Miniprotein binders against Uroporphyrinogen decarboxylase 1, chloroplastic (HEME1). Designs and how they scored, part 18

Target 1, 365 residues: Uroporphyrinogen decarboxylase 1, chloroplastic (HEME1), of Arabidopsis thaliana (Mouse-ear cress) (q93zb6)
Amino acid sequence: SSSSSDPLLVKAAKGQAISRPPAWMMRQAGRYMAVYQKLAKKHPSFRERSENTDLIVEISLQPWQAFRPDGVIIFSDILTPLPAFGVPFDIEEVKGPVIQSPIRTEEDMKRLHPIDFEKLQFVGDSLKILRREVGEHAAVLGFVGAPWTIATYIVEGGTTRTYTVIKNMCHTAPDVLRALLSHLTKAITEYVVYQVEHGAHCIQIFDSWGGQLTPEMWERWSKPYIEEIIHAVKKRCPDTPIVFYINGNGGLLERMKGTGADVIGLDWTVDMADGRRRLGSEVSVQGNVDPAYLFSPLPALTEEIERVVKCAGPKGHILNLGHGVLVGTPEEAVAHFFETARNLDYQTLFQNHVPAEKAEPELVV
Below, E stands for the ipSAE of ESMFold2; O stands for the ipSAE of OpenDDE; V2 stands for 0.75 times the mean of E and O plus 0.25 times the DockQ between their complexes.

## First folded at step 11 (miniprotein)

Design w1 (at its last look DockQ between E and O 0.77; V2 from the best seeds 0.00; counts 0 for: SAP 78.979 > 70)
Fold by OpenDDE base, look of step 11:
Structure w1 (fold): chain B 365 residues (1-365), chain A 104 residues (1-104)
Amino acid sequence: as target 1 above (365 residues)
Amino acid sequence: SPEELREVLEKFKELLRKAEELGNPEQALEILLQLFWKLVDLIRRLMREGVSPEAIQRLLDLIEKLFEALENIATQLGDPELAEDIYELFMYIMLLLQSLQSRE
């Protein structure tokens, strides 16, 4: 049966019985690693690094070589597919991603076209190579931005702190915004399927900006499009787990449960045991160690990892950070995180939990 | 106390100014990152001690100034990946501050 050969991460995502949680980190390839800094000095363009097959593979494998995570995520950006459906962008040194021609009108929408995978061949080729290089020892992870998150960049013209333009469009141009979100939903669905077909074992959907919406606005403007993607992907790729992550999701957990995702990613501000109670047993969880613990003494990091793992319980947990690896994180702390994760055993962790017998109140008769 | 918080915030503003006056962008970056972590520690302390809405607004204003300074340093360094790292720090501290507000 195909289920016996699944990577540990895929088994965890499916809620299968395993001996320990699989571990990976958001931003596990990045400038906190000396090998990455050296490569980035040689290849200073982020687009060069993220759009070249050899560089993508090399960077994606840097954490694999150093730490042997249970998940190897492709080095890419959520904006990488934008040029493939008619939205050019640049990465400016100061501003980050810049979209010179925002889409805000029905006339602007005419610039959009179906996703062209000839322009994304470097993603497909990289995923195939990564799948070969890690073999059965890890899951290859693909990822995408959620339609609302991508629409925010497109409408704002890049990174925003206020979300003023897109939030205003919800009221002033709702039909244009719905048309944009619907176009993005189709493009992202095809891009997820493309990543799976090229070797992704698991897909993470990032709704990075979804946490900046009120729960009502998120349910109206983000959730339906995420549900559409997940439904379409599950129909085409039924064996591929989907992880859904929102930064700042503490108020959205019950709403996130309804999306059909196999795994809900928790940020570090959510109590893991509370998150498990709120989500229930039908969905797996990812996370959620505070990235700041990587700056703590290693014993304190170990204790926090063990606490999070115990709070999550022995099934359906993918150990991760609650957010990406921060700049200046010691490589030794990341190494220790993965070593700690590999040495965990659920039998050992949960045998010593004698359930506190609720002392029956003695009925003083 | 509100007075202690005011003194800490004024010290932060002075350190921000000193970092901006440093003709070495690498040293300025290091100082600003240290200020970021000190601000995180301050917010975490305030989560335990309680905070007023006025204090939260002053923290927001200070965070904005810190990130403006970080963005200016990233500009001087010509490092586009630093802009992303700064953005991740921003998301981190804003999430921390939001968690502080949700406990009141």
Scores: ipSAE 0.562, ipTM 0.834, lowest interface PAE 0.9, mean pLDDT 90
Fold by ESMFold2, look of step 11:
Structure w1 (fold): chain B 365 residues (1-365), chain A 104 residues (1-104)
Amino acid sequence: as target 1 above (365 residues)
Amino acid sequence: SPEELREVLEKFKELLRKAEELGNPEQALEILLQLFWKLVDLIRRLMREGVSPEAIQRLLDLIEKLFEALENIATQLGDPELAEDIYELFMYIMLLLQSLQSRE
């Protein structure tokens, strides 16, 4: 009955031999599903949906009930831990998340404190329930935002497309920014361990804004902090794979490998064969079906899934989109994606064609 | 052909203005999302056929107008999750356009 064997997704992340790629989707729970829309009408507060244990679990399980993905990611937000270390935020109807007291100076830094897990009970409780509900059949995934990405919200005061304040801070107050990033690194490390201890099989790090940096800036202001998180987590949680994803990461792939992540997630703009070549065989990959294929006829979607899987190879691949699921995605296409993945067989898919006259006879001994 | 592209872009601009003038933000959202995907399809066609720098600039201008309209609809509906969905669409189409400019 109850077993110690790793879920398929964990095995893939570790590069172990498996018969098919595990599959899950970034943003697999959300507004594209009718069941989510009905729940959101009953519970219109996004903060309630993302911070109430029962709602988090219900939402996280909606894709599981409908599609049986190989990974079940907790419904949460990269900003969720911020109040737990001294950065409260509001969710405004017009602006979304707003940080009314940004951190930009040494004085502002005094508001930070060590992460307080009392404020994050709903995360731990939700992960435990998810592990109990699906852990025999799927990997439970936790996630965090990378220090640079979190710092952009804290410094800018919310969502922005310009990043003007934090970019200036790199030049005008680099020591304050480094101190902020260092604090975030410690808090995020503890939060990753917390999620693992409460049921997560695998953790994904999102550096959502990392792709907006030049490679040199990314190496200076993001990579070292991600590397520190991964190093610390691997020591404390050696059985837990870490997936690392950046939006718009085509110019950063080799540098991302240098963080020590177990899995590099490719965005959809990278050709999987090229990405695999650039990354080599010693790291696993995740991705990277273009989410627009979910709007294509189902045979075209099948062909693209198979192309991506063939390009990624039979080891070290977690099938995913190369982007989050887009609003308006047909549920039928998502179901088809997961059915296609479940019905793949690496042995059949990668069977080499050998001309009959060239085949080596088998020994019968 | 250049004339076919001009006609398509003018049609997009007319539909965009029509959607902005609707009194029903949910209906407007549906129309704007349809326009988004038609624009994605157009960009993909241009990737296969080749595209002029002038056409790229016109596409950028249209994308900006489309997302201004989408953002205004999200504001009218008061839904921060919808705003995040719209940003995800923006990220997608900008990456698509960037891959068009890089493919030579």
Scores: ipSAE 0.652, ipTM 0.843, lowest interface PAE 1.2, mean pLDDT 88
ESMFold2 (binder alone), look of step 11: mean pLDDT 80; pTM 0.785

Design w2 (from w1 with K38A A69L; at its last look DockQ between E and O 0.76; V2 from the best seeds 0.00; counts 0 for: pTM O .792 < .8, SAP 83.041 > 70)
Fold by ESMFold2, look of step 11:
Structure w2 (fold): chain B 365 residues (1-365), chain A 104 residues (1-104)
Amino acid sequence: as target 1 above (365 residues)
Amino acid sequence: SPEELREVLEKFKELLRKAEELGNPEQALEILLQLFWALVDLIRRLMREGVSPEAIQRLLDLIEKLFELLENIATQLGDPELAEDIYELFMYIMLLLQSLQSRE
């Protein structure tokens, strides 16, 4: 039928009746895994690991092989598409990502061009392979950075904690900044559609630096561009759910809903019952176990997972951390998280409890 | 008590100094990550018991020193992916502190 062949994660994103929450973890492939460390030692260039099809597929499937999450996100970076529209970058040993020619002026803007998918074939190829490898047993997830977040890298020339240049541009060169954000919006929209066309079931939008803006500045400099992306993607890819997440989003939650995203990711500082109440029943939620619980005794982790799921209710919940997996996280705890999620049953869990939001009682297909 | 808190903070400072003096950056990293989580546990205890503005400032000073040392380790190892991981830890503990300060 029309919805019965969708992966569990896609069903949850659409608010359909399901028997348990799907689960995956932000940063689920990475340095906390011994298998990743071994591969990274053999292939020490991050650009190679994130831009070689075989390595992308191997890395993306490492958590799949170990934990069987309900979502398999492509191993990539929010900066990966930048060279495809005129912004080359390097990865330096000490500084990390460096953009040697930042865009700060009208003249700098002339280096931008429409996105060139010839430079991104490894993304499309990797998504097709992942779709084939996991079949309908998991959702293949694509992702992008939001325009504000990408613009901070392009304007600052790399990673900083201060954001002084781009914040100053909001006042001294707002027209240049708006033009940059508009170009990024167009490029990111096409890149989302490209990922969907090559196999992604669901798209994650990360506004990693959006939490550093006041809510009013976020609504001025980030939200309109995210809205434009979501509107265009929903028109061109109507069956593809969009998840939207901001680090440190407790004060932005209702404003994030206004972007039109299908799913709002909650960070770990938000109480799930409170977040559910603030967002209402018309959107789904993702999250939000505190990643520190992965360092707790396993029974405490189980209790917290069950508490979060009870608070989220039996509809419209994608179980996740409320943060990316932290360095040093024990692999045994990650395995336990996914085993706990797979063994949940909404009928059993809710037979004697009141959910955070009243949910449909029909969880049996 | 204020005396118990002061002793705990002094132990953190001593362990940070010992980690800074290690010649092996990978061993220092392991110790600093353990100290990170011990500091997180301290902050959670203070959230339950209440905390003075002076204690919050001392926590900020410890966090600043801890991340100075962690960033130096990432530099010594020449590992940009580790530097990103360290930033994720920083974001985590700063959000935790915001939760502590919102308690009134």
Scores: ipSAE 0.610, ipTM 0.828, lowest interface PAE 1.5, mean pLDDT 88
Fold by OpenDDE base, look of step 11:
Structure w2 (fold): chain B 365 residues (1-365), chain A 104 residues (1-104)
Amino acid sequence: as target 1 above (365 residues)
Amino acid sequence: SPEELREVLEKFKELLRKAEELGNPEQALEILLQLFWALVDLIRRLMREGVSPEAIQRLLDLIEKLFELLENIATQLGDPELAEDIYELFMYIMLLLQSLQSRE
């Protein structure tokens, strides 16, 4: 049966019985690693590093070589597909991503075209190589931005703190914004399928900016497009787990459950046991150790990992951080996190929780 | 106390000014990252002790200024990945601050 050969992470995502939680980290390839810093000095352009097959593979495998995570995510950006559907962008040293020609009108929408995968071959080739290099020992992870998150960059012209332009378009140009979101939904759906066809075992959808919406605005402007992507992907790739993550999702958990995602990613501000109660047993959870614990003494990190794992319960948990690895994180702490995760055993963790049956004193009347 | 918080915030403003006056962007970055973690610790303390809405606004103003200075240093260093790292720090501390506001 195809289910016996699934990576540990895929089994966890599907809620299958396993001996321990699989572990990976958001931003597990990054500047906190000396090998990454050395490579980044040699190849200073982020676009060079994220759009070259050899560099993508090398960077994606740096955590694999050092820590042996149960998930190896491709080194890429959520904006990587933008040039492939008609939105050029630059990464400026100061501003981060810059879109020189924002889309705000129906006339601007004419610049958009269907996604061209000839411009994304470096992603497909990298996923194939990663799948070969990790074999059956880890899951290869693909990822995309949610339509609202991508639309925010496109409309704002880059990174924003206020979201003023796109929030205003919800009222002043709702038809243009719906057209943009619908175009992005199609492009992102095809891009998810493309990543799966090239070797991704699991896909994470990042709605990084979705947490900046009110719950009502999120249900109107983000959720329907995410549901459409997940539904279309599930129809085409029924065996591929989908992880859905929003940063700042504590107010959105019950709404996120309705998307059809197999796994809901929790941020570190959500209590894991509360998150499990609110989401129920039908959906798996990912997370949610506070990235700041990687700066703590290793015993305190171990205790927090064990606490989070116990709160999540013995099924349908992918151990992760509640957010990406922060700059300056010690490599030794990341190593310890993955070592701790590999040494966990659900039988040991849950056997010692004999509920103290409070023997109610029999009132001998 | 509100007075202790005011003193801490004034010390942070002074440290921010000193970092801005530093002609060495690498040293300025180190100081600003230390200030970031000190702010995180302060916010975590305030989550336990309680905080006024006015104090939250002062924290927001201080955070905005800290990140403006961090962005300026990232500019001076010519390091685009530092801009991303700074953005992650911003998202982290804003999430922490939102968690503080939701408990009131």
Scores: ipSAE 0.509, ipTM 0.814, lowest interface PAE 1.0, mean pLDDT 89
ESMFold2 (binder alone), look of step 11: mean pLDDT 81; pTM 0.801

Design w4 (from w1 with V8I K38L; at its last look DockQ between E and O 0.80; V2 from the best seeds 0.00; counts 0 for: SAP 81.316 > 70)
Fold by OpenDDE base, look of step 11:
Order: structure tokens, then sequence, then C-alpha cells
Structure w4 (fold): chain B 365 residues (1-365), chain A 104 residues (1-104)
């Protein structure tokens, strides 16, 4: 049966019985690693690094070589597919991603076209190579931005702190915004399937900006499009787990449960035991160690990892940070995180929990 | 105390000014990253001691100034990946601050 050969991460995502939680980190490839800094000095363009097959593979494998995570995520950006469906962008040194021609009108929407995978061959080729290089020892992870998150960049013209233009379009141009979100939903669905077909074992959907919406606005403007993606992907790729992550999701957990995702990613502000109670047993969880603990003494990091793992329980947990690895994180702390994760055993962790027998109140007769 | 918070805020502004006056962008970045962690520690302390709405607004103003300074340093360094790292720091501290507000 195909289920016996699944990577540990895929088994955890499916809620299968395993001996320990699988571990990976958001931003596990990045400038906190000396090998990454050296490569980035040689290849200073982020687009060069993220759009070249050899560099993508090399960077994606840097954490694999150093730490042996249970998940190897492709080095890419959520904006990488934008040029493939008619939205060019640049990465400026100061501003980050810049979209010179925002889409805000029905006339602007005519620039959009179906996703062209000839322009994304470097993603497909990289995923195939990564799948070969890690073999059965890890899951290869693909990822995408959620339609609302991608639409925010497209409408704002890049990174925003206020979301003023897109929030205003919800009221002033709702039909244009719905058309954009629907176009993105189709493109992202095809891109997820493309990543799976090229070797992704698991897909993470990032709704990074979804946490900046009110629960009502998120349910109206983000959730339906995420549900559509997940439904379409589950129909085409039924064996591929989907992780759904929102930064700042503490108020959205019950709503996130309804999306059909196999795994809900928790941020570090959510209590893991509370998150488990709120989500229930039908969905797996990912996370949620505070990235700041990587700056703590290693014993304190160990204790926090063990606390989070115990709070999550022995099934359906993918150990991760609650957010990406921060700049300046010691490589030794990341190494220790993965070593700690590999040395965990659920039997040992949960045997010593003698349920506190509720002392029956002695009926003083 | 409100007085201790004021002193911390004034020290923070002074350190921020010193970082901006540093003719070395790399050293300025290091100081600004230290100031980021000091703000994180301050917010975490306020989460334990309680915070006023006025104190939250002052924290927001300091965060904004810190990130303006970080963006200016990223500009001087010509490092686009630093802009992403700064953005991750911003998301981190804003999430921390939001968690503080949700406990009141």
Amino acid sequence: as target 1 above (365 residues)
Amino acid sequence: SPEELREILEKFKELLRKAEELGNPEQALEILLQLFWLLVDLIRRLMREGVSPEAIQRLLDLIEKLFEALENIATQLGDPELAEDIYELFMYIMLLLQSLQSRE
C-alpha cells in the first residue's frame, strides 16, 4: 500500500501513528546560514537565486545537508508565478517586491492571462531534483500564496502596511476584486497541481496577509478562494497533504478548520493545547515554537520544544516555528532544534503523564 | 512605572538617533537589531505588568520609527534580502503587540 512509503511528514499530516513529530522550519534556507550568505554574495540578485534551477536546488539543500529536516521546502517566493500569468514584478533593494503596474480596474484585468508553465520550468525541474536528492528521508514541500495575499501585492503595487487600496476596493470596486481573486484562484490551483506533479509531497498555502483582515472580511474575501483551491487540488491530488498557514491566526482558527486543509499552521501566539481544542481531532496542526527561542540557551529551547510537542499530542503534529527563522538566528540553535526533534519519542513523552487522578472529594458524611 | 517607560523610550530614541548618525551602515544595522530585541523584551514585560492604551500607541510610534530607520539602513546597504528580513521582524513584533492587545 502506498501509505507505508510516505515520508514521516506526510504521515503526520494524515494523522497516522508515528514515533515522533516530523520537523521543518519556515525560512529554514536563509541568510542566518553562513553557506547561504556566501552564495548570496556570489549571486546578489534574489530573482537570480530563486529563478535558476541550480541555485534553487543548492539553496534548498543547504538546510538538508546541515540539519537533515523532515521537510525540505523549495527555495522560491510566493510572487514567483506572477510573471507567468501577466504580472511582472521587480525586487528593489529598498522596497522589496514592486509591481510597477498595479491592477485596480477592469481595464487592468485584461493584462492577466492563464498561467504559462514554460516560464516556471525552473520550479518544476528544481522539485524533481530535490525529490531525487532527499529520496525517502524527507518530504519535499511546495508552497503558494493565497489569492487574497497575492491580490494584496498586485493591487497595492508591492508590500503594504496599511492595505488601504485593497480594503477600499472591497467597497468601491468589489466586482473587479472578485474577478482578480477568481483569476488568481485558478492560476494558483494549477500551480499547486504543477508542483505536486513535479515532486512536491506536501503543499503549504500562505495567507500571510489574511491575519490583517477582520474575521468577517477574511471569511468573505479570502476563505472562499482558499476553499476552492483546496477542493480542486484534493480532487486532482487526493494523496497530497495541504498545510494552511496564516500569520496572526488566533482569531481565525475555527474558520480555518472549514477550508478542507489537512494541517492548520499555528503562529507562536496561539497556545498549542488551546489550538488543538479549538480545531478538534479531524485536522492536524503545524508549529508553533516562538522563533525567539532560537536565541535562548539550548536547554530552554529543548524544554520549549518538548512543551509544544506534549501540548500538541502524539498524532497529527508537524513540529515547526510559529513564524519564519529570524535574521541573526544562530545556526547551532537550528541544528539543536532538529537534533532535539529527531531524539523525541512519543512513548517516552506521554508515558510519564500519569493523569492526575481527580481525588474524589471524600463525602464527609 | 510610567516614568520607567518614559526613560526607556528616551533611551531608545537616543540610541536610534545614534544609529542614524553612524556613518557605518553595518554598525547601524547591528544597533537597530539590538533595539528591536529591546522593544520585544519591553512588550513582553508590559504583557506581564499590564499596559495602557497610551503606552501601546507609544510602542507603535517607536516600532514605526525603528522600521523607518531599518529601511533607511537597508537602502544604504543595497541589500534586498535585508528588506525581507526587516519585514519578517516587523510581522513578528506586530504579532507580539497584537497578542498584547487581545489579552486586555
Scores: ipSAE 0.592, ipTM 0.841, lowest interface PAE 0.9, mean pLDDT 90
Fold by ESMFold2, look of step 11:
Structure w4 (fold): chain B 365 residues (1-365), chain A 104 residues (1-104)
Amino acid sequence: as target 1 above (365 residues)
Amino acid sequence: SPEELREILEKFKELLRKAEELGNPEQALEILLQLFWLLVDLIRRLMREGVSPEAIQRLLDLIEKLFEALENIATQLGDPELAEDIYELFMYIMLLLQSLQSRE
């Protein structure tokens, strides 16, 4: 719900007046942190780190403890729900996720079933704990992969650089692919609602591979399914903002707005002033500091953060990278990013008003 | 200049080969990640100075060699999270290079 007790990130997503941008980072928990590496040595199975409630909570709170971001995203994976609707997967050493029985034919489609939340209790339990732990000091974020992105994994059988099987399937078996995308749309919609019901303040949709489609193909094979998810979620969870992000989205921005998302995440290749202009004032933006600035001298990072915030304007901006945090990122640069963000003040940055004098404690309502 | 670019690319390839020959995969990884960021800086310099289609082709060859080396190190270390992190680096640099191919 929209109230004065909403976290800063939720207020920004809704375009409300606030004094500074909220900040968080995509992939803010992970291998770049020494504390994560120590935990990973003690618990070497990635599957268990991502599916055990206590470990998920500990990992999700590591960046909270270190940096106090305005958003705490659950440590999870876009593939996490797949076994819950009939697509088991393994995590292999170098290949990462592997789907041993891809879905490519009408017969393969028979293995799909409605999402079974008994297999996802660790997600719901983790979100509830995170909500309690951060209280009113941060927003808890859940996330999902978009139907196209999930379908690439299910059809290809894992991570690929080429997408040749699913791209060929667009032409050779379009009815099977549409049926798969429709099933995923329904499962993902329920999974979004599940995360909201268990504590998420905000949901990010990742269409990580949507940028591999031409804009016309994206409108055919991805957008309609994302629109359906957002429409259904807005009806069932009207107070929950939806953030929508695509890797390589410069040519898609106006089309992404058409999905009805509350916030469009800009990748780092988009000039923020241009993106703000193209999207207009009705939608909020997220991003879009180039993650390479975390490897630059700290004064240069400060200047770039300030430039991005000035370009995004004082309303409807969630400060973030325009990409996930990259391996090898110095922890001190991440700390500096969040310190800089906390010390921003829109009034000073835009020079619209003189800051108010300090108020007396007894006389402040 | 084309001559300056050729010298930089040859030095880069020499450092890449040296990293692959270290025999200590953790130390090789550190060098390869440093080389990744040096390559990113080179690409950004070319965006400011202008870039030819031939320069783009040479960058693609270098990117391929770098990521073959990174993936080999990930295999030696047997770490699926590292393999995914390397893929994220690949996405980053390919998106950067896409900006050059769209006639910067």
Scores: ipSAE 0.657, ipTM 0.841, lowest interface PAE 1.1, mean pLDDT 88
ESMFold2 (binder alone), look of step 11: mean pLDDT 78; pTM 0.741

Design y3 (from y2 with A61S E62Y; at its last look DockQ between E and O 0.79; V2 from the best seeds 0.70)
Fold by OpenDDE base, look of step 11:
Structure y3 (fold): chain B 365 residues (1-365), chain A 82 residues (1-82)
Amino acid sequence: as target 1 above (365 residues)
Amino acid sequence: SDLTQRLEELLQRFWQLVDEIRRLMREGVSPEEIQRLLDEIEKLFEELENIATQLGDPELSYDIYELFMYIMLLLQSLQSRE
């Protein structure tokens, strides 16, 4: 059956019985790696690195080569699709991503068009190559920003700490904002499907800025559009697990369950056992080791990994950090994390708690 | 470079603030201390962003943003316990 050949990560996402949790890290390719720093010196432009097929593949495979994670996420940005649907952006040395022409009016909305995948070939080609390079040994992960998160960049004109413009538009221009969010929902849906068709085994949706909303505002302005994406993707790609992650999701877990995501990503401030109780058995969990433990002595990191895995239980867990790898993280700690994860065994970890699977007698008919 | 050294100093200050917040999670915190921490975080990140700027390293801005998200999440977790 097609299910037997699924990567370990896909099996975990589907809540299937496996021997250990699959492991990957948010920001597992990045500046903490000496090989990445060397490549970044040779190719100093982040846009060059994130929009060139060879560089995307090379960077995405750096963690694969070094650590053999169970998930290989494509090196990209959540903003990468913006030019493909009519929103140019730059990455300025000072401010990070800058959108020179914010969308705030109905007139500004006329600049938006359907997503053009001819402008995103480097993503599709990279996913195909990554799928070939990792074979059956890992899941290739695609990802997207949630409509609210992407809309925040588009409306604010880049990164914001206050979200003042978009929060104001919720009251002053709600129809424009709904039109923007609806346009983004369509574009992101097609982009998710595109990533799956090009070799992504699993998709993560990042609503990174959704955690900055009140629960009521999140349910009004973020959740419906995420539900629409997940529903549309599930209809077109029924076998593809969807991971949904919000940074600062401790107040939103029950609401996140309602989206139809297969996996809820927990941040590191959520108790894993509490998260499991609140989410229930029907949804898988991802996470949630505190990224700061990668700066701790390796024995303390091992103990924390084992604690998190034990709190998650023997099914439907993807081991990850609760947030991205922080700058200055030791490579040896990341190596140790993945080595520890590979050496985990659920039979050993849960020896006292595994109910003897009553072998149903094979009715020899 | 002097900028690289200043970046290291600011990153050390970040971890000091993280440790302070973690201490206050155990000892308790006043609203005034939370405001002080917010102001110190804001100032730290203004300095970090300025250094990232001067280094001409746009990717460092993402790394700084991750640190900001981390410490703000930690601080929010402190506030939610009151």
Scores: ipSAE 0.680, ipTM 0.886, lowest interface PAE 0.8, mean pLDDT 92
Fold by ESMFold2, look of step 11:
Formats: C-alpha cells, sequence, structure tokens
Structure y3 (fold): chain B 365 residues (1-365), chain A 82 residues (1-82)
C-alpha cells in the first residue's frame, strides 16, 4: 500500500508521483569525512565501529548531519551476519576480512547453523534508533550481500581478485556449492526480515561479485538465489521496497529485472537513458552518477546530476552514484551533490512533460 | 605524516591515469597502449597496497580495492570499444 507519510525514497522506489528525486550515496559514511576519521582515531578497531550500537548509530548519522541525504543506510558490512550462522571471521589490519576455516566440502557444511539473532542485536537496536532519529525526513536502509557474493568470501577465505577456488568449485563440487548457496539464501532471507522488523524502510541487496560472472553463469549461480530471497521477503514484508545492485551490471540489467526487485541500481558505466529504456517504466532505477564527477568543478557536477535525472525521468528514480564514494572525495562536492538534488524540481526540469489539465474546452464569453 | 602525504601523491597519480584512459577513449587506443595501462595500474596498486601495509589500516585496504575496481571497470570499457 501507498502512504503520504512514507519517506520520499520509499515513494520513489514504489514509482509514486513526487516533486524531486530522493538522493543518498553508497558508502556515504566513511574515511572521506573528517568527522569519521576523528571518530576512527578514537575507536581504531573497525570491528568495534561496525558492531557497537552507539558507534554504528553515530557513524550512520554523520552524513545525515552534514548533508541531509534522503536515505540513511546503517553502517555495517555484508559479512556482519556470518558469525551468526557459523562462519566466524577476523578483520586483519592488512588483509581485511579473513575466514580462517573456509567452507569447501560437505563436512565443512556441518559448521553452518540457522542464523542466531542474539549475535546481531546491535543491528536491530541500531536500526530502531536510526528510524527514530531521522523520523519522516529520510528512509532508513538496511542491506545484505547476495548469496553468490557471500559464498565467494566463504569459499575463498577472504578477498581475492581472481575467485579461482569458487570458480573451480562450480565444476568440481557443484552440489556442495549449491547447498552452501541454499543455506545462505535462507539465512539472508531471515536477516532481511529481521532488519525490516527492526526499522528498515528499504533493503538493498549487493551482489558485489556478480558483475564478474558472465550473464549465463550469473543466471546459474546467483539469480535463482536472489529470486528466492526477494520472493520470500515480498511475501513476509509486502510494503518494503528492495533495491538490487551489482557492480559492473551493464550486461545484466534485464536479467536483474527478472529477480522481481522493486529498484535496479545502475553502475556508472551504464548510460541512464539506455538503462531506463532497457528496464522500462514499471521498475524504478537508482543511480548512477560517476563518482569521478565529485572530483570535478562543481558546475560540471551539477550538469551531470541534471543530465542523469533528466535521463531517468520524473518517476521511479533514486539519485545516487553508480559506485561507492571513493577515498579522497572532497566533502564540499558531496554537500553540493545533495544540495543540487534537494533544489531540483521535476516540474521545472521537465516543464514540457507536465501538460496542463484539460477536462473540457474553455468558452469565450 | 609522510605516509599520508605519499598516499595523497599516489591518489593524484591514480586520477592522472584515469584522465589518460578517458583521453584514449576519445582518441583511440592500440593494444600496446592497453598493455602499458595495465602495467601502470599494477605498479600503482602495488605501491598503494604497500602504503596500506605500512599504515596497518584495514579500512584503507577496502578503499584501495574500491579504487582498483573503479579503474579496472573503466579500462574494461576502453577494451570493449576495440
Amino acid sequence: as target 1 above (365 residues)
Amino acid sequence: SDLTQRLEELLQRFWQLVDEIRRLMREGVSPEEIQRLLDEIEKLFEELENIATQLGDPELSYDIYELFMYIMLLLQSLQSRE
């Protein structure tokens, strides 16, 4: 159902008539902000910053306080739920996330168990607080990693540029991999519902490594599991929009639409006009300003924002970057991005596309 | 710190390389230039990863990986035009 009390971002996700596009940025809280760097100096453990309720809330609200985005995403990690279903990980100072006991065999699968939300109370508590703090002025977003992306970390044991173990596993142990993906699908589904029940207005699914698969492989090893998540979540949470994003998704857009997501996030390599044509008007889009424009002169940034918004059309658009915010991004450019978005007005921008109401001919007296 | 200043210098080199790739997209590129760009990207990211190691900051490693994904996708777009 639709409501005039929904945040602007939720209305856009549902394709409702609105006066301007809502805006937020992937990775909008982070090291590019001086206030974040100061907090991280006081609390140098990334694990603590991502798992302590008070710190999560403070960090999540830093971009809200500075820029007033229309969406506030919880500060978290796609790997955050892993210990809650039997996959502990460390965050090493140099290597980033490390999974010391990868899952690659049927025997390894025995370590998995149903997701334990007692280990994730900081997520639920943080979402409740964020919902209260931003009220009706912004949507609170939760997020998850897609099963393929999560499986990549679990099988590889950490980050890698090559993904050789999981790619070989597709051939050497496909039934084990399918069982892993199915377990993750169930755990991620419950985690999405948990976030919705604790305050999220909208959930974004990231398939960060999906863009590394050929479309045919993506159809085989990622899409069916994402479809299952979306189907189950829509049944249990029918009013909650789902945004779906893949980095490097130009060859996948129509296939992504097939998952049933309410919003397709476009990466920056996709021309927005082409993306809108390919997806049609029945699904909403998110994106897709190239983050490099945040390093350009501000007038060039304004022009690109306006170009993207014009290409996306006056309905069903959530303005965002087509990538996460890059390190070194000037805070002034981020502020300008949000100021530009807030000052847009669809009627002015699309003046010749909003015809006058003409119920009957006017008479000359 | 000296490492922070070095990081800033390397980020400037990153953007110079991005600008060069964009210029070549407009002007046309040879396979030899594509290989040179790949080599320069690898050299740049070896140095960036070394800085992250010296600083002992895992979050910086995430940032460097994000930059790598950005420039590789840009280079992929250049190759697809060929």
Scores: ipSAE 0.654, ipTM 0.872, lowest interface PAE 1.1, mean pLDDT 88
ESMFold2 (binder alone), look of step 11: mean pLDDT 85; pTM 0.814

